# Ledger of designs, part 14: VHH binders against Hydroxyproline O-galactosyltransferase GALT6 (GALT6)

Target 1, 215 residues: Hydroxyproline O-galactosyltransferase GALT6 (GALT6), of Arabidopsis thaliana (Mouse-ear cress) (q9lv16r187to401)
Amino acid sequence: NIMELPCGLTLGSHITVVGKPRAAHSEKDPKISMLKEGDEAVKVSQFKLELQGLKAVEGEEPPRILHLNPRLKGDWSGKPVIEQNTCYRMQWGSAQRCEGWRSRDDEETVDGQVKCEKWARDDSITSKEEESSKAASWWLSRLIGRSKKVTVEWPFPFTVDKLFVLTLSAGLEGYHVSVDGKHVTSFPYRTGFTLEDATGLTINGDIDVHSVFAG
Key: E = the ipSAE of ESMFold2; O = the ipSAE of OpenDDE; V2 = 0.75 times the mean of E and O plus 0.25 times the DockQ between their complexes.

## First folded at step 7 (VHH; framework vhh_rezetamig_d1)

Design s56 (from b5 with S58D; at its last look DockQ between E and O 0.58; V2 from the best seeds 0.00; counts 0 for: pae O 4.9 > 2)
Fold by OpenDDE, look of step 9:
Structure s56 (fold): chain B 215 residues (1-215), chain A 123 residues (1-123)
Amino acid sequence: as target 1 above (215 residues)
Amino acid sequence: QLQLQESGPGLVKPSETLSLTCTVSGGSISSGGYYWGWIRQPPGKGLEWIGHIDYSGDTYYNPSLENRVTISVDTSKNQFSLKLSSVTAADTAVYYCARGRYDSWNEVLFDYRGQGTLVTVSS
């Protein structure tokens, strides 16, 4: 899926994607994940959203001004991850990986937002039901006056077969990604690319795209 | 910090075999999850992927060069090499060794590369 953005992006531009991650599929020869000893295949569920420079030099691959890659079943890390990067002439920059840990306080922010928000890393809490249960437990604990600080952890922002609304916004210092109205990650602009260069949007992978809006 | 350095002759005669070695320092070539590859840039042209070998020993070559390319790893020396047979003037380029990883779509993702070495094919 490709959407042309003839005028590129500007400050304040936003792209909204409504989509649903597809069911994980088996890969016998995974390139991004490692097979465990004795396993014949790994389950993979991932997709990528890319801003591309379509006005590239003839014969060259368009630069990936922004590469956003949620991996629901993880990669070599074995944990769900959101990876962001840029690519020019087959050379990737330094990847930003959000692995469920909140960015450190001493890390650089993007327009005052952290690069990575925290999510629950326990695969067991990925169901909406568990989130609701935790919320309920939190409320109950508050009602019962037990000071146990129940830290409500938000799950990984993407779930297989669950509709999500992703919003990509162009800020002063970088891109901001929100899912279902919640900030997930921010990625600083890289030198060499401008917002105006982002003349294409592509979404590929294990995703059913329902709608895309650019404004 | 990981460093890659190309080495080999800068001049090769037509029909001969181009041989280059990449020496890796600051990291092990046996590290899982990475591939070790070669790319080149002919004068006035863009980068071209030649091929790579992954940590499992599987090789992947550019189809346009597949019959002429051999990439191998020497773990004892922490090196990997490129052989390109039957070279012509078209093989004149700056050659880079690189480390990378696969993306979800098996695309080449290079994160480290050498400084490059010019190899000229001339009689």
Scores: ipSAE 0.023, ipTM 0.307, lowest interface PAE 4.9, mean pLDDT 85
Fold by ESMFold2-Fast, scan of step 7:
Structure s56 (fold): chain B 215 residues (1-215), chain A 123 residues (1-123)
Amino acid sequence: as target 1 above (215 residues)
Amino acid sequence: QLQLQESGPGLVKPSETLSLTCTVSGGSISSGGYYWGWIRQPPGKGLEWIGHIDYSGDTYYNPSLENRVTISVDTSKNQFSLKLSSVTAADTAVYYCARGRYDSWNEVLFDYRGQGTLVTVSS
């Protein structure tokens, strides 16, 4: 299940994925879960969308410019999360976890993973359609070194057996992910992972993919 | 914080056993959820996974190398080692030790790697 992007991505490119998350399956050796002694299989539901780049060396796996991994069930934290990362030459970069409030720790990490910051909701002021556009812009404009933000509960956008429309867009400073018209996550561009080198998209895991569109 | 450092002879004779040690500082080899392994890069070729040992002591080896590879742990020294027997010129490579975390898809991928050490197989 690979969508080819022969010319790579450019600023303003959009990829739309229509799909439905699958019910959790039993996993005896879950790599994302902490099993207690004596426990049987853990129920896991997760999927991933990955932008692939050009191989540095033939015979190696292509780099993952963006690894976007929603985890509906089975994460070690016990919460629904979205993990984002890069992978180059068999090595993961620094993971970003979108599961709630930003840590007030000096390192801004939990167990070595950078936490995503939640953004404020403004439903009382603007229409929901207008809010969706403003949320992405608001998040970017308020990113600069602010230690405190007014935030509300971050909504995990996926539900088992519920159709969703996910849009991945290439913005000026990073990738933006919207689900059902609402901004969910952003992933700033990383050094060495060029947007123009994004020559493929793969989708795997506990998901039924209905459609994938580019442009 | 976490640092991995390879050590061992830079020159090994054909047919002998290559022996490398990885010293881990800033973290414990006994920590749950992690595995510790070896990767190599022959000159002009890509990275090749050799094998790893997980926190429970289970070992996993590249099928093409499994008859020649042994990976073991010395928890008292916070070290793990690689032994590769019956070496030939094809085993000349930069060898890296690495840590992987099980908080990922069930793939052989790592989150920390040593600087690498060149091993030449020559008489």
Scores: ipSAE 0.573, ipTM 0.819, lowest interface PAE 1.5, mean pLDDT 79
Fold by ESMFold2, look of step 9:
Structure s56 (fold): chain B 215 residues (1-215), chain A 123 residues (1-123)
Amino acid sequence: as target 1 above (215 residues)
Amino acid sequence: QLQLQESGPGLVKPSETLSLTCTVSGGSISSGGYYWGWIRQPPGKGLEWIGHIDYSGDTYYNPSLENRVTISVDTSKNQFSLKLSSVTAADTAVYYCARGRYDSWNEVLFDYRGQGTLVTVSS
C-alpha cells in the first residue's frame, strides 16, 4: 500500500503511475458530496495519490506533503475536479481545486506552469485552427475581432476503465502533474516540507494501479 | 474571515469538569458541509483529537475519552462547547477548537483552528 522512497525526492525526480480508474460505486454517506435527504446512495469515483513524510511528531499522524485527489464522479460541484492540498498536525492547508478553468493570468505560477490547466467540462474536444502571427495576419485579426486558430481542448484527464500514465515531477518551485504527456496541474511547495522528507507514496481509492515507477 | 476563539477557565481542580466554549465569527456554525471539534496537546506530546459535532448534530468522540466528553452547539450564539468530566493531571493541555470540512477522506481533519487555551489541572 505504501511505496518507500528511501532517499525521498530530489529536484528533477519523477514518479510515474500507470493505473485505471474504477467505475463509480454507490455510497450512502459520501464525504465529497452534498447531503441528501435520507440515506440515499450517491455514485462516487475518486482516488488519491499522497506523498507522505514518514517522520512524525510523537503521537501524530505523518504529514501529507502532497494530497492529489482526482474526483471523477460525486464531487459536490457535480463535475469532475482535481483537488490538491497538504495536511500537517491534523490540519489541511488551503485546497487547490482545478475545475477545468485555466488558472488566472495574475495567479502565481509554479516553475512557469499554471496551477490548473483547462479541460473541456462537457467531455468534448474541439479543434480550432491557429496559425503563426504575421504582421498582416495580426492586423486582419484585430480588424475582424477573430483569428482562425486550431485550439485543442482536452477532456478531463481521467476516464473510467481507461489506462492513464501519470507523471509527478519535482521542480524548483513545486510539483508538476502530467497525464499522458500533458501537463494538468502544478502544486507549489509549502513551507515546512522538503523533498527529502517525502519518503512515502500511497495510492488509494477507486483505482486499479498497474505499476509505480520512481526515477 | 472565519475565526475561532476558545474561552473558559485556565485552572481546573482534579475530579471537576473542564468546560470550554468556542465562539465562531466570520461564518455560521449552522452552515452545511462542516464539523466543529476539539483537539488538545498535552505538554511534550502530540495533538490528540477529542471529538466533534457535525452540522446535523451528530457527535463523534475519541474512544479513549468518550465516557467523559460532551460536545454541544448553541446556534443562537454561534458557539460550540466542550465538557470533559472527572479530570486528572493527565488532562492538562492546550485545548483548541477547530472546524473541519465535510469533504475530507473519512478522516477527522481540520481547516481552521483557534489560538488554543492552556488548561491546567492542579490541586
Scores: ipSAE 0.383, ipTM 0.745, lowest interface PAE 2.4, mean pLDDT 81
ESMFold2 (binder alone), look of step 9: mean pLDDT 83; pTM 0.837

## First folded at step 8 (VHH; framework vhh_rezetamig_d1)

Design c1 (from b5 with S104T N106K; at its last look DockQ between E and O 0.01; V2 from the best seeds 0.00; counts 0 for: pae O 9.0 > 2, placed apart)
Fold by OpenDDE, look of step 8:
Structure c1 (fold): chain B 215 residues (1-215), chain A 123 residues (1-123)
Amino acid sequence: as target 1 above (215 residues)
Amino acid sequence: QLQLQESGPGLVKPSETLSLTCTVSGGSISSGGYYWGWIRQPPGKGLEWIGHIDYSGSTYYNPSLENRVTISVDTSKNQFSLKLSSVTAADTAVYYCARGRYDTWKEVLFDYRGQGTLVTVSS
């Protein structure tokens, strides 16, 4: 599925995707995960949003100006991840991976935004009950006027069978991704690509796409 | 060929519930990859999305109408319905049932729609 963007993108351009991740499916030959010894298949739930240069030379694969790949069930790391990259002439760049940790303070920002925001990781024994209790305690603390800084941990931005609104925006220094109004990740522009080159949008994988808006 | 046809009363009294049914022919509502919904166009205004239900039974509603809207599917009849409670004059519109496809790249949410039916809210 390709949406053409004949004029490409410009500063301030945005793409909004309303979608719902699908249930995980079994893969015997996973591309993003490793089979453990004795396992016949792994559960995979992922989708890919890509900006492509469709004006590429005939016979060559369009460059992937932006590759955004949420992996809900994880990959080789075993943890949910949002991976971003570029691909030119079948050569992938260095992947940017958001694994649930906030970017370090010493890391480069993109238009003043961090490359990766934090989300709650499943390995954190903090039981769903604790999250609900934290939310409840937050409300309670607000009611009681005790400014206990309740750190609300946000979950992974995507949930199976849950509608999400993803907004991709083109900034001065890079792309910005927000889900449900919350910043998730930013990806700096890489040398060799321009916003104008982004003449196609593709979304593939384990996702039901409800709508796509480009402006 | 897929056809959608709206049916229901053209007149509803204020505070009552607007009820419409969409009959689908030429395709099954149970088919995967589709969602079925309702849009409306008030006189002199643009189209407004009301909500839809997908093949999995998940419902999605316009937040402005969420508390008043119910969309349901009857697979045995190949129909889906709209209920809008507590109607006012502002709910007067041409109502369209429509289908969307998850793998389509359209700015418009739906790729097929019915002919529409006028529903007037009047005392």
Scores: ipSAE 0.009, ipTM 0.286, lowest interface PAE 9.0, mean pLDDT 85
Fold by ESMFold2, look of step 8:
Structure c1 (fold): chain B 215 residues (1-215), chain A 123 residues (1-123)
Amino acid sequence: as target 1 above (215 residues)
Amino acid sequence: QLQLQESGPGLVKPSETLSLTCTVSGGSISSGGYYWGWIRQPPGKGLEWIGHIDYSGSTYYNPSLENRVTISVDTSKNQFSLKLSSVTAADTAVYYCARGRYDTWKEVLFDYRGQGTLVTVSS
């Protein structure tokens, strides 16, 4: 799952990945779940897509300019998340975690895009509450022709055994990730790396990769 | 804010034991899900993992050093330590203490690191 990007990326470059997440498997000593860590196996389904920089120090692994880690099952929060980070000289930066809530409108954006889009969470509590609050409005909707308000939620972008198309784009202020044509997350560039530094791509984990291409 | 600070002698004679302590402030070394470790950088070389100790008390050492390394914890002082026995000039390096969080990828990587302390092995 390695691909060379000989000149790195430039503004407007994109990488497209067609893949299918694999079913969750049992992990001994699950490392992403502190709730059950060390005591029992946990079902895990996750994968990572990483952009790698040039190796700058003899004896060290190349920097991970972007670490994109969808966690379908097994995260310590008990919910599906997407985590993004950098890693340089054995040290992670500050993680960006998308947990299913849209970033607030007053938070910093990346090229005008929110860092995290909303998706449906495990607990689906919203649908239950909407039904309980609709009892009195049923007759009004029949009278005036207005339909019941429906809250549209987008599910977590990745589904086990379902083919997806992921596009990673290089914008002016950061990377933009879309799945099946819908924006999911954006990750601002971090100090010390240029787009030309992103000369390698790896994909690993609970995923069947069908194709990868860059343009 | 979590902070890690190395302390110990900057000069060690050959064949003796290098001993360093890391003082943790702004967090507890007993917190679950974290490991506490040591890395070093010899002059002109890349970073080398030495070892770490996890929240269960289990220790993990770089195989190239494991017969000379001991990492321990003093929870009452919120400190952890490194002892490296039988040192030679090859052990001259900047030593860093660090905290890491496990991931499913079983990688030894850190999210916090001290400023580092130079330890020179010489007569």
Scores: ipSAE 0.402, ipTM 0.755, lowest interface PAE 2.4, mean pLDDT 81
ESMFold2 (binder alone), look of step 8: mean pLDDT 83; pTM 0.841

Design c2 (from c1 with L109Y; at its last look DockQ between E and O 0.06; V2 from the best seeds 0.00; counts 0 for: pae O 6.6 > 2, placed apart)
Fold by OpenDDE, look of step 8:
Structure c2 (fold): chain B 215 residues (1-215), chain A 123 residues (1-123)
Amino acid sequence: as target 1 above (215 residues)
Amino acid sequence: QLQLQESGPGLVKPSETLSLTCTVSGGSISSGGYYWGWIRQPPGKGLEWIGHIDYSGSTYYNPSLENRVTISVDTSKNQFSLKLSSVTAADTAVYYCARGRYDTWKEVYFDYRGQGTLVTVSS
């Protein structure tokens, strides 16, 4: 649940998480449902990875230097999303939301990386058969040497009951998140936080954590 | 400290439009990462989500009320409002304005809310 990072993070630090998202479940917490009367409970599958400042003032909630929240079954938007934010003294900053679109060219980059990479959205989800055919076609094209730029649309980086390897890296300008070796998102450092202050890692939610490595 | 205060008429006639305003103090409604919404509690019933608007202006409504609900923001006044048209006795409830955060679950959760205002629908 909580891994202490007594020395905090530094430039080049990385955290690797091997995990598996759990099956969707009904929310048990007393929340206001979006469901109509008679509808089944909303199923959710999401987890949170947070860097926290554990050296916070006694009695105060530790700041969330980085809040990373993949929502596999979506949120109020109804679509899968990766949300990132910070929280200081119970005040959340502006959330960065990756919703499957690549960041615009005019948008700020983080260490030359885009804030959000593209993934296949349900609206574009070609049938599993088409994905397999595309993969097969990609392999075939590689074998045949035909340079057809097969634009492989990558799916949402997390799948229920599928193991993933998430790597969080601390760069010069912000955090970088890769899943299964692919860049997914980058989050610029927020004012008021330092890498050294990130003295705790928490992972919670609908996830089976297999291993965590910090270096 | 963030404070939310509901204001509007406590009595509305059937078929009319219920109109409420939420005044926010101690924080800006233009701040990113938040959504501003309305919930209600009918007498003897649980809380019901009505809808919310986020900092980008995107609105989300309860499907059961979607056709009757309009939520808007006035950034100049640091206020947001609720309009519920074609009210009936079933719309009698204590209405709360509230703030939520994006890090919540799919089901709407609000971290701050007003004291609530009773709105009675009666002829």
Scores: ipSAE 0.022, ipTM 0.296, lowest interface PAE 6.6, mean pLDDT 84
Fold by ESMFold2, look of step 8:
Structure c2 (fold): chain B 215 residues (1-215), chain A 123 residues (1-123)
Amino acid sequence: as target 1 above (215 residues)
Amino acid sequence: QLQLQESGPGLVKPSETLSLTCTVSGGSISSGGYYWGWIRQPPGKGLEWIGHIDYSGSTYYNPSLENRVTISVDTSKNQFSLKLSSVTAADTAVYYCARGRYDTWKEVYFDYRGQGTLVTVSS
């Protein structure tokens, strides 16, 4: 259901969502099932968080100033992605897709942040095994005088049945999305919409929402 | 770049059939993954979905209009069309043709639309 934001957002506002993604379901809708080669039934796990504007035209749905759509399973690429967009008068804007590669250094940033952060594109649990080995390695390093550097690659920020904390922040140049304290995406403000226009929040899809806070 | 252009008469008499054609350029109407449709905006009112045709050739119509609407495709001309029969003054509107993509949510929303063409129903 919708959370009302009577005066919209201002610079420095944040919204915190505590939730848990649900397992994939079989999707039979032909509009969605065509996204995957060869299958008539597609396994889908996705959810959306949307900031809605004021109803500008009698009888129309409100604008979707921000559409944030993590797709854990069922995206046409066959991999998890986070897609962000706007929708006005039944028309989508240009999608921003984060697919696990960090945005290029020569692309515009949003308040000094890249639009897309990287995540591991293959299944990886290396950080937990290395953290356990790090405790043992700490003692060994003192004994033999060696220190190894490790690089941690994080998985896709959302995992089925794993509680997450998502923070959506309103910066000067756009929205910033962090999950479990790590920046994941930033989405620049689009022309024609202001922060004060963002008067509603909805969360829908394959997600169990535990808490929502606005500050 | 994909472009959609509406064409057809701007004035239609009551009780006659409104007929519009959408010409698609910069892309193929036969490309998979898309559906093609019509929306309209009557004066002083919001946008109203009329109907669309999907990749399989199946048509879907707004229930309030369904017994008066026909949408068809001519793939050889890269065009699709709208016929709305038995029009009244209530059918006066700006009519848009549009494309939607199946990699979005289940809602009937479009990622491209034409410039729109005004059709007036008057004696």
Scores: ipSAE 0.253, ipTM 0.653, lowest interface PAE 3.5, mean pLDDT 80
ESMFold2 (binder alone), look of step 8: mean pLDDT 83; pTM 0.848

Design c3 (from b5 with S104T N106S V108R; at its last look DockQ between E and O 0.42; V2 from the best seeds 0.00; counts 0 for: pae E 6.9 > 2)
Fold by OpenDDE, look of step 8:
Structure c3 (fold): chain B 215 residues (1-215), chain A 123 residues (1-123)
Amino acid sequence: as target 1 above (215 residues)
Amino acid sequence: QLQLQESGPGLVKPSETLSLTCTVSGGSISSGGYYWGWIRQPPGKGLEWIGHIDYSGSTYYNPSLENRVTISVDTSKNQFSLKLSSVTAADTAVYYCARGRYDTWSERLFDYRGQGTLVTVSS
């Protein structure tokens, strides 16, 4: 799926994607993971959103001005991850990986936003019942005025077969990604690319795209 | 052409540290967009990812190795190394050094690897 953005992006531009991650499929020869002992296949669920420079030189691969790759079933790390990067002339930059940990306080921010927000890691998948109980406990604690900072852990932003609304926005210092109205990650602009160069949007992978809006 | 070659002892005693070095030729380990890692294959088992380091120095390790792994890069020698501490018989395997690219969407996690070196843990 390719959407042309003939004028590229500008400061304040936003792209909204409504989509649904597809069910994980088995891969016998996984690209992003390794087979574990005894496993015939690995389940993979991932998609990528890319801003591309479609005005590239003939015969050259368009640069990937932004590569956003949520991996719902994880990768070699074994955990869900959102990876971001850029690619120019088949050369990838340094990947930014959000693995469920909030960026450190001493880490660089993008327009005042952290590069990675926290989400609950599978190790803490407390039963839906525990989440409801925590929510109830949170409300109760709020009512009783005992501000126990119940840190509500938010789940991974993407769930198989669940619709999501992803918003990509272009800020002063970088791109910002929100899912369902919540900030997820920010990615600083890489040197060599301009917002105007982003003349194409591609969404591929294990995703059903319902709608795309660019403004 | 990019070539990776493992080197190190083929025999390590239990509780000692396994140390391997990968020498890279035909390319620079400091080149952006790549990561350099280690994988292993125990006898009769599948490949296991150990970890990797990218050109920026960021390291990623298999959680199953319980922080026994250290991967480092020597850019001056165009080498990167593996240290695996407190080895047991379970660490006996053919060890491969490998290169990967961040584009794991369309390409394999590792696109180049060495020939491998057998490391046996035995008393």
Scores: ipSAE 0.020, ipTM 0.423, lowest interface PAE 4.0, mean pLDDT 85
Fold by ESMFold2, look of step 8:
Structure c3 (fold): chain B 215 residues (1-215), chain A 123 residues (1-123)
Amino acid sequence: as target 1 above (215 residues)
Amino acid sequence: QLQLQESGPGLVKPSETLSLTCTVSGGSISSGGYYWGWIRQPPGKGLEWIGHIDYSGSTYYNPSLENRVTISVDTSKNQFSLKLSSVTAADTAVYYCARGRYDTWSERLFDYRGQGTLVTVSS
């Protein structure tokens, strides 16, 4: 879907997307030589939301002021990730990848928000973990008082076939993405673009879009 | 036309470090929007992703190999390299260097690769 933003965005603008991710599909792009594990096709579930501006050169795609790409399945890491980037004149900038670990406290924030929130478990137990060992560890953690400092875990924001509400907002220092009312990522503005340049919005991929609002 | 050519020893002794270099011609490693990586295929088995380096210099490695793998770039020679330490016979494979693009839905997959070079680990 394409949505026009005739005057672009301004400080405090937001875009709300209600959608539902689709199940993974076998990737079938015959124009690109691809490597896959053995004879099996790669299973992919991902979508992208892009803010676009005016094309700078005839014959080139419009600049992608923000490329937001949740990857539910098919990323090379084997984990769900959210990747964000900018593309101008067919040149991508440095990707911001949120792989499930909260950004470090010493990294720069965007309007006081971390670039990446946490959704990966710190204490995932392997298939070999015993029940009695888990109970003992839990009890010891409670006894020591670590429960007062328990890190809040937020699971990966997108689940196949589960409706979500994504809000993209324009802050002073960058874009902020929340899903179901919880902050997930922030992406700092990059030089060469203003909010007024973001005159188009597209959403593509393994997603059923139910509604889009701009405010 | 982009071309990738692997070079390096075809025989490596167990416990030593496998070292390969990929020379890129018909394109620049420094160009944005691409990542450069290594895959391998043991005889009679499927392809295995080893790792890659993106245009920002960040490296990403297969978790099963992460503690043994280093990928680096020499922009002055338009080359990138693989080092795999502490090799065993299980590391015998055809090794390919490769390029991928960030603007496709198949980012984990490479869109160009070299012809490959067999590396045998044996005494």
Scores: ipSAE 0.031, ipTM 0.446, lowest interface PAE 6.9, mean pLDDT 77
ESMFold2 (binder alone), look of step 8: mean pLDDT 84; pTM 0.850

